# VHH binders against DNA-(apurinic or apyrimidinic site) endonuclease (APE1L): the designs that were tried, part 8

Target 1, 364 residues: DNA-(apurinic or apyrimidinic site) endonuclease (APE1L), of Arabidopsis thaliana (Mouse-ear cress) (q5xf07)
Amino acid sequence: MKRFFKPIEKENSPAAKKPCLSPEKRDGDGDGVEEEKNQNEPSKFMTWNANSFLLRVKNDWSQFSKFVSDFDPDVIAIQEVRMPAAGGKGKPKNHEELSDDTKVLREEKQILTRALSSPPFGNYGVWWSLADSKYAGTALLVKKCFKPRKVYFNLDKLASKHEPDGRVILAEFETFRLLNTYSPNNGWKDEENAFQRRRKWDKRIVEFLNKTSDKPLIWCGDLNVSHEEIDVSHPEFFATAKLNGYVPPNKEDCGQPGFTPSERGRFGATIKEGRLVDAYRYLHKEQEMESGFSWSGNPIGKYRGKRMRIDYFLVSEQLKDRIVSCKMHGRGIELEGFHGSDHCPVTLELSKPSSEMEQNQVSN

## First folded at step 25 (VHH)

Design ff6 (from dd1 with A50G)
Fold by OpenDDE, fold request of step 26:
Structure ff6 (fold): chain B 364 residues (1-364), chain A 118 residues (1-118)
Amino acid sequence: as target 1 above (364 residues)
Amino acid sequence: QVQLVESGGGVVQPGRSLRLSCAASGFTFSSYWMGWYRQAPGKQRELVAGIDSSGGSTDYADSVKGRFTISRDNSKNTMYLQMNSLKPEDTAVYYCARDYYGWRFEYWGQGTQVTVSS
């Protein structure tokens, strides 16, 4: 009985297919998105005290529009807008919105809205910081492509708070902050608490600077102070200026508002404490009698030809190497380039951040 | 609220006279210097005349000296500009403004049109 030994067929063990190691996607593309983000911040700035923005729109808009078109700022900071906040009698005020509470105010709002919706302004977002009446107030225009991450209307960076008289707009971008201020004028008389108001303001600015040192700052606007003698056309005139025999109780408060020793001293201290650079003076070491002043006095009487630099771009020291230009666009004593205001536009141009400067700011 | 309202503008022939008025409200009129400005089409705004708080001192642009007279009535809160011997070059919108201690002008009215044409 022949037991047929069936040969055990050697099952050929299937060759283990080496798992194709899927190439790890080097997530190296993170650096390209950061470079694109930094390429999209404002670098051209303008500040201008309009001394009533509505009047400029009504009477001087063609010239101003041409100026804006020619310069093509990324940001326009306006001071002394002099438009009232929304909110009628007995209603809460909205200090971020133009009033339309009366027929006249509605028409005025329409005029402003139309002007700002037209070229070259139509490409800007607009923020308002307004007073309760046609007084003070600021506006910030930012090209829509450079939308701020946050906007505040006070020095405390509180969303629910509004600075009195609409004197503050703070825009936060990725790499810097932009502060637009209309500083209160010191005034001639202490009896009106104007001196104390200004001192309090200056103190609040210093506090703000100390709290916001984590990010570079561009601070612009009408600061209502001339820092040094070179910043006024007639130092002796402004130093000895007085109001009809009134003498301030303190010698440090004597002189023209905006040029008193006290104001100048506080301003210098503020710049130092904040590690700020005066962009104009950084580039312009000598006095420019024709174009070195942002404000021109009343063309009638004793202030004819009297001029002051009181509109500034102050930048954090870390931004100083990026300053390309800072210019005052007014000339002479006949309000040339003032576009109907007693202030002329001041412009700042910054270079693009170099890739090397970004690395050093992250490492410190 | 400070208000300034100009009136008295119009169309006149060369050599004629016109009187502008500015009604002031919302502030102590007698405490402030006041002034008239004008703006011609395509030109910058220019000061025409200024007057102190009492009306005792006046100043004029050279172009209007001897022809224009600024005055005020503090009892009526009103400032005036008498314009004599008008010229085509005087064609402009005329604005009333409050002076801030001779330092700057603020609080402008809406203006009144003056047209001098043959």
Scores: ipSAE 0.299, ipTM 0.709, lowest interface PAE 1.8, mean pLDDT 88
Fold by ESMFold2, fold request of step 26:
Structure ff6 (fold): chain B 364 residues (1-364), chain A 118 residues (1-118)
Amino acid sequence: as target 1 above (364 residues)
Amino acid sequence: QVQLVESGGGVVQPGRSLRLSCAASGFTFSSYWMGWYRQAPGKQRELVAGIDSSGGSTDYADSVKGRFTISRDNSKNTMYLQMNSLKPEDTAVYYCARDYYGWRFEYWGQGTQVTVSS
């Protein structure tokens, strides 16, 4: 059960300024110019709210495993792990380790560990960001050949800080940063301070985006908001949705959680403040009713056919010309391509960096 | 924090009955539609039954209609599922969930196992 321990942070890779042409020859059947060694960098990414990751391993693993084998992602960002962190009464809390405090939790940890030791996942290092209960939580899987320079579990980049409910993993690679988040759901009313929690979260994200960094950002995950009407299947349905007739006092808080005017406005402002590009929408200007959504309502009940795009890849503008593809892999209204979750996988592929593009990057 | 705790699962023979309970806390129970879902290995999650906030309107999957009855007691913050005439096909983990007619499968319990075998 030790094959899945997280790697130790070690080294930074130097950024290449330009490809170097080297007039060197090697033994063999020919006179060739040896290309300079370049360090590997992740270029294929997946984000998936697995709701829940444990259940997918127990009930739907062959489907997801085949998908991962076929796409061959370098990085997999997971939301809704729903496993508690290690450390009970009398033991130090560790939000980066799965709990084995009870017989049931030990067996569940073993189930996850065995699955992640099996193909195709044995080639990945795993980082967990866990809640204190079976709620929320995130994970990041990175091919072992692409070890990140540093991993944080908070927006402030502090070694001893952990975001509540395990909603953040921030990984720094040689030339970019990757942020995996599970944004809090807005809720239908300000019960339990739901609206306040979401506004505070959105503010903290903007504060993170305004901090200076010399590396572009890839921000992915379940962001729990659909930006515009093109991002939902039934705009009028979602805009007028109510919980049992309840109407919030402010009109900007009315409608489906994830599609209220307040959430959409804050999201637009966040994208602008962060100078981010919505990779999917950048490539797909028209609504795709069959495959344009990352979340689907239950095929049985009042939300049948009702779908939203709430899982994203948002990338710094510096990366815009490197976007090769961004796809949502769910189709239709019967959960095809969702692999047992109510969210489907979303993928991003970037082209390799060029020296000219790196020369044009600026420090923030 | 929203908490949903299922109980009442077990192993029974075909044709017998079980009663599941869901104890709710951390939210205004009487404001929300509630539901029961189930999932067996290798199968998709299936909505089993739903109930509106007052208990006046119910909904059932075709596979359980006439055999299962959903109910709620808002004074006890508890939802129930009476399962009669159980079949081997009913074997699954059963989850209670908030927002049956709402938005997402974000608010659901840890589940209780029901096994129907000879």
Scores: ipSAE 0.245, ipTM 0.690, lowest interface PAE 4.9, mean pLDDT 83
Fold by ESMFold2, last read:
Structure ff6 (fold): chain B 364 residues (1-364), chain A 118 residues (1-118)
Amino acid sequence: as target 1 above (364 residues)
Amino acid sequence: QVQLVESGGGVVQPGRSLRLSCAASGFTFSSYWMGWYRQAPGKQRELVAGIDSSGGSTDYADSVKGRFTISRDNSKNTMYLQMNSLKPEDTAVYYCARDYYGWRFEYWGQGTQVTVSS
């Protein structure tokens, strides 16, 4: 074949509102001033547990597409893709590629790739870290003009290794790292090693933070924990929650998954050890009852009105003064702003680096 | 490994009935609350019905009360949804899920299509 097959999707498609341009690069060279390259880096971020991303594309995509067009993020971090990786059953797994092993999976892969090739998403490069089944999985979308220097799919920064269930994407930019995670749910009891799995995950995060402190970090995603009482709508409900009366042996493991004393304590220690700032809470010292939560219980049933903040932007202290905005985009108890998920999008906006603001040109 | 497999969907005329099944494996089925959810294109995902671990307590969306009945057989690790008097607005993909509490919709099946037309 001499050329690739390429689908054409330009008929009456909406154009992207803000294409990725780098206008602050100065073109005036040779005027007696040495020019230093000054690449733009991402400053507008979104994280979203789409639960599931496939279903949002199939059923709810116009809402989310409009949100993305309006906010115009540089980076979109997705959790709960819920698509299986290519390979398996006697073939090597490829956790970076969507499976097309069956007619159904082939059609679903086509649905996802067509959606991501269309405005506003056509301006983004896409990375996947996928599980073996329709479970978990993450994606990272980065505007093509902000191409990361390197992308890893694990906490050890090893080539071609993926964390189990596709829970990690780590993007390295020139001056910072972006970490997208889908933390394992603690569960209600230590069956299937649930508590051990969560403790091991939390330990590995701390080890990562200690080993990679050479650059500032932006850590986002569904972290599956609410830090403090201000981060839940009904502290007593969540603190005393039980699965059919079951009481774990350790008092520190009692309560709603994501709100046990043990999880909260480890999360606090992780934030301190990593010298991280909780961007939302840094800007919002008081509880916002309307929009202060990223996860909502179903409006029908026993969790009606019960809400938690479990999706975060945690940033290195060095980035503290650059935090312009951090917002959860869901409101109320009827899933407004959730775009079909049980989680809403969370956004972070950073100002330009201080040295860039302090100088009118790169060369000083 | 937790697995949930829905079956029993199909195309039916308004006023007819269908019965959905959810086969569960990889966990102690009788320890968990279970639920049925549904979603159609352009609509939000909706909790349809829930059932406690013993089958003694059930809950329903207002849109299906009196028409749908959730049940379970813990000896067969199976949950059911009997759907009577079906309406076009019941058209959706139906999913079973572990942990009806509406907490983390993390363990759920591939879905089964129900289409009510003509």
Scores: ipSAE 0.252, ipTM 0.687, lowest interface PAE 4.9, mean pLDDT 84

Design ff6 (from dd1 with A50G)
Fold by OpenDDE, last read:
Structure ff6 (fold): chain B 364 residues (1-364), chain A 118 residues (1-118)
Amino acid sequence: as target 1 above (364 residues)
Amino acid sequence: QVQLVESGGGVVQPGRSLRLSCAASGFTFSSYWMGWYRQAPGKQRELVAGIDSSGGSTDYADSVKGRFTISRDNSKNTMYLQMNSLKPEDTAVYYCARDYYGWRFEYWGQGTQVTVSS
């Protein structure tokens, strides 16, 4: 009675993702070095308003870590970090460094540092642009194999200057620039100069775009504006929204912050003037009610089910043909995929530069 | 600095009651809508209950409606969640949250563990 032991088919162990081995400098001929340089730039991007990065690390880190592991972005742009810059009372602030000026802040810094040193984040370089308090702020994570040539923390490309509230990180790569911004919220009332602050910001962005037209741009972040009616779940609700019955004196400033006619108009003009393409809208022409929004209102009260698209990837027109995917990873009205924030991650994938496009620019 | 500190969690049998508290500091508590969330292992954080600034209006998730009661004492800067008729499905970390201008939650506590087991 020959008991045929069926051989247990060895389940093929999933191929270990080869670590980005830095190519050893083979001394070979000069022409191969230019093609290799263009191959070693980021192509997968993520932007996410964390609504306090520390809270996410404390409460939602496992889920977020899994998301990052699964998507494996080359660059992670974070907004609303809400950590203070280093520098005690009476000392100059270092807006590029997390504060450790108090016992509590030291502990918090340690928590963040530990989290960012652990997989999948350990292979990223981290840049901070921080406010003076637990407010606003941005971070940029870039895989160490894709080290930027330069990093600036303002729109003026000055090494010695930081944008107020830590709202800007600009990374320069070989063939493109990446801009991470946390745009100031327009606010509800003009009395707080919030409208003027936003107008000034929008103007500075346009000026930046005009000065930086020499290289393609990827602009991402929480831009705190929904461009068109299709970019909100309830256009009438947002258009008529009021804080405590307040009505701005100018009709153009009426409505939900981020959806006033004035903000929308300025944003449209900015995109046009900068020759930018909204990557998500470029691929998604119709409204997606389940997953077409990056921000979701409080699930309790009047904002339940109210949603806005206010997180973007804007790319220079020159990059539009490289757009492979742009996705919002939030679903529904119960903050699914938001990882504890009121914003969901937005991702962008670009194709590799086709070798053929370089030849046609040299011949004209 | 805004602080939210949850307390009152524990291990209870099904059908029993538990009362959670959230102590708030660093802001004008009486000016904000507050809420409770919970997160079970392997699940997303979900809304449990919300209460307006005055305590005059409340809202509940369908899963807890009729069993849970949210309340607040503005004089003590404290929010409460009375949980009655607890079920195993109520097992989660419960979080206190502060609303921001009536459109989002801005701050969370560290959470308190509630375990309902036979």
Scores: ipSAE 0.012, ipTM 0.316, lowest interface PAE 8.7, mean pLDDT 87
Fold by OpenDDE, last read:
Structure ff6 (fold): chain B 364 residues (1-364), chain A 118 residues (1-118)
Amino acid sequence: as target 1 above (364 residues)
Amino acid sequence: QVQLVESGGGVVQPGRSLRLSCAASGFTFSSYWMGWYRQAPGKQRELVAGIDSSGGSTDYADSVKGRFTISRDNSKNTMYLQMNSLKPEDTAVYYCARDYYGWRFEYWGQGTQVTVSS
């Protein structure tokens, strides 16, 4: 009856997992930091004239939020926010902050703030350029991961800290600038100095473009001008449009504001002088009657079906090869895709900078 | 033809009231947003008040809030501006406008002069 003493096999002690020595950050050469920096710039853009941002938040926000969620823009440029700047009667205005000077304005500010703090907007930084009253104004939303280096609210730093009526936001990124503008409407009559105001504006834009040629530009917004006949649904209608039968003394000022020969000529000259490319027209050579316009007239009356392209993405020629897509998201004559505005969103998508193109600009 | 005709302007002392009327014709009045604008000498034209097509929603310039009331009677194709507690700074030509989506004017009347003076 041999008691086979089975030897108790010594359980081998689990080898202590050597702590993964965190790889010493090799001070790798400066070239890798430039590549990582360029990968973190915005490439998807949206511009939209809201025709009162508060009204859109109150009445149309669900549809707009869905659109923003689906497209997922890196930057959202808003025009015609129509919110007053902070600063009560007799106090200096802060044109970068929404007013809360009255109970009503405070409530309105809260509504806007709540909306912009909620998905999908909660991950955006917000900049305001506001008028003194519920008029004009612009906003810029940039995803927090793409925070601009600098933001300005004027075209000329020496003239004014803030553009009148809040018509300008300029964001500077590493490799480009983004300009959001709400151009003043030309109006119908010169007697109101509206024509002069617009001419002065156009001149200031050209001056800005000449001064800022050191870096590529993306210029977007409601520019309140249709460049060519292809950019309106009814060229003859707009060319012969009159306000109460009034005919301007100068034939170049005749027609619908935004489509006068003078405005069109100045716009064409601006694009040429600034070496800008109309991103939409660059990709779309033919007229698109269903989706080729950013503004739609009143669906009731004489403007039914009357449409204009007046919202743009203009990019420096240096960026033209990066244009992947430029779309107007409005359709037809029933304001589909306009999200309660008379303007539809316009989007731009740029490709990422190819690593090869950066090497050739440093060698010349 | 679209027509807007303002009436009710005049010369009044500070603190008095005026009521402006705008008679609309040549379009379906009840389908449009309407508004009042004013232009003082040497100043830009500014929005005073706006009203939606139904009259259920109104908006005002801060300078006139609590003093002015915009209303409309769609059965009469008429818009009104009740102006109370008038001030010298309210002196302007007041214009009726047909607008779209909140104060994009399409048509304006000839205007009516309002003068507030002591």
Scores: ipSAE 0.026, ipTM 0.354, lowest interface PAE 4.6, mean pLDDT 87
Fold by ESMFold2, fold request of step 26:
Structure ff6 (fold): chain B 364 residues (1-364), chain A 118 residues (1-118)
Amino acid sequence: as target 1 above (364 residues)
Amino acid sequence: QVQLVESGGGVVQPGRSLRLSCAASGFTFSSYWMGWYRQAPGKQRELVAGIDSSGGSTDYADSVKGRFTISRDNSKNTMYLQMNSLKPEDTAVYYCARDYYGWRFEYWGQGTQVTVSS
């Protein structure tokens, strides 16, 4: 059977701000809240390693808030929250709640809560996935009109299980899943089993993809790997990078963390086995030196001007014809558009799902 | 796990000195480049000073050259920042970080406040 595609539009479609089309349930007179039916699903997504979210809120929040107001995302995926989970001192651990165990932690929790209660964030539900200390952690913000059916904090889809570093939030919507991850860094040497930790993570992701192929996936986050040479600014530099002359025993583990042959090979295999499309690269076939990277090296020293794409939207092939845009919002080598982080925001916009069969013909 | 703990901050008059320390654990300290960063409210985070694994090579932001000195003691797993001739514009939270030449900002401490005020 021969597949036919819809014609490809030549001009850009505006990325217009769309209000939430269905209100959430509301307080009312009488016996209470009217039933709400939300027939639409999120179509505008953003991922950002905030490095750290607490620092961004404390020190440089206004530019990011303006960016969010302008793009008007339905979903915001955050990595490197770096806030400890609630619990301890004789209380059960709660990985989904910010700690307020000390006066300092209570104040920091209040800072985050006030920021997320203020425009433009007040109309988002918030899910936290937190570690036991100020380390790693993720968050997911979803406009309240798009409330997910279920949220998990692990790759097994178990309500009682939590990934210990808070690296996973998996949101189930009616017709797709959204996965927000903060992949572990490979490291320069196998200190504290760093290489094995990364291999185990990558293997677990593949297992998840195989067991959950019943529904389309949008997988986003800081994946801590650049797939191909086009995904880094200086391929030779990154491929031959060494920490103080150290050479790992296996050649496939040599080079910049995130650009070793082993990591790149595993990532390629993961994309293929999961039948995923790299949304940015699908739309942008040539390297964009000004804006084609999501991470920038320190502007002082040997990493000045050295950049990598390590933040992604990977989508199931079933969604590929819906990809309208995928953009990295940082530019140059001086952190413009990074909003105080060493990573910039990445956005994905999908078109609305079609109500008809794919009947369009493409004549050649 | 990697842990970095800053100390030595405080309130000080202009022209005075402070010495910051960063205690490191959970990794082979002597193998890694280290750095000090700072951030004041409403400002972007900036690298203040960096030091290679042996202590033989250092880098400084122009705003602190000649006033600040980074050093390390690999036998104590500790990095230092000697801050002389402090100015009000040095007021910030100071963070130590591993891999200041690295490709991401994953390993850094909780910060220590330095306030320079008359």
Scores: ipSAE 0.148, ipTM 0.622, lowest interface PAE 5.3, mean pLDDT 83

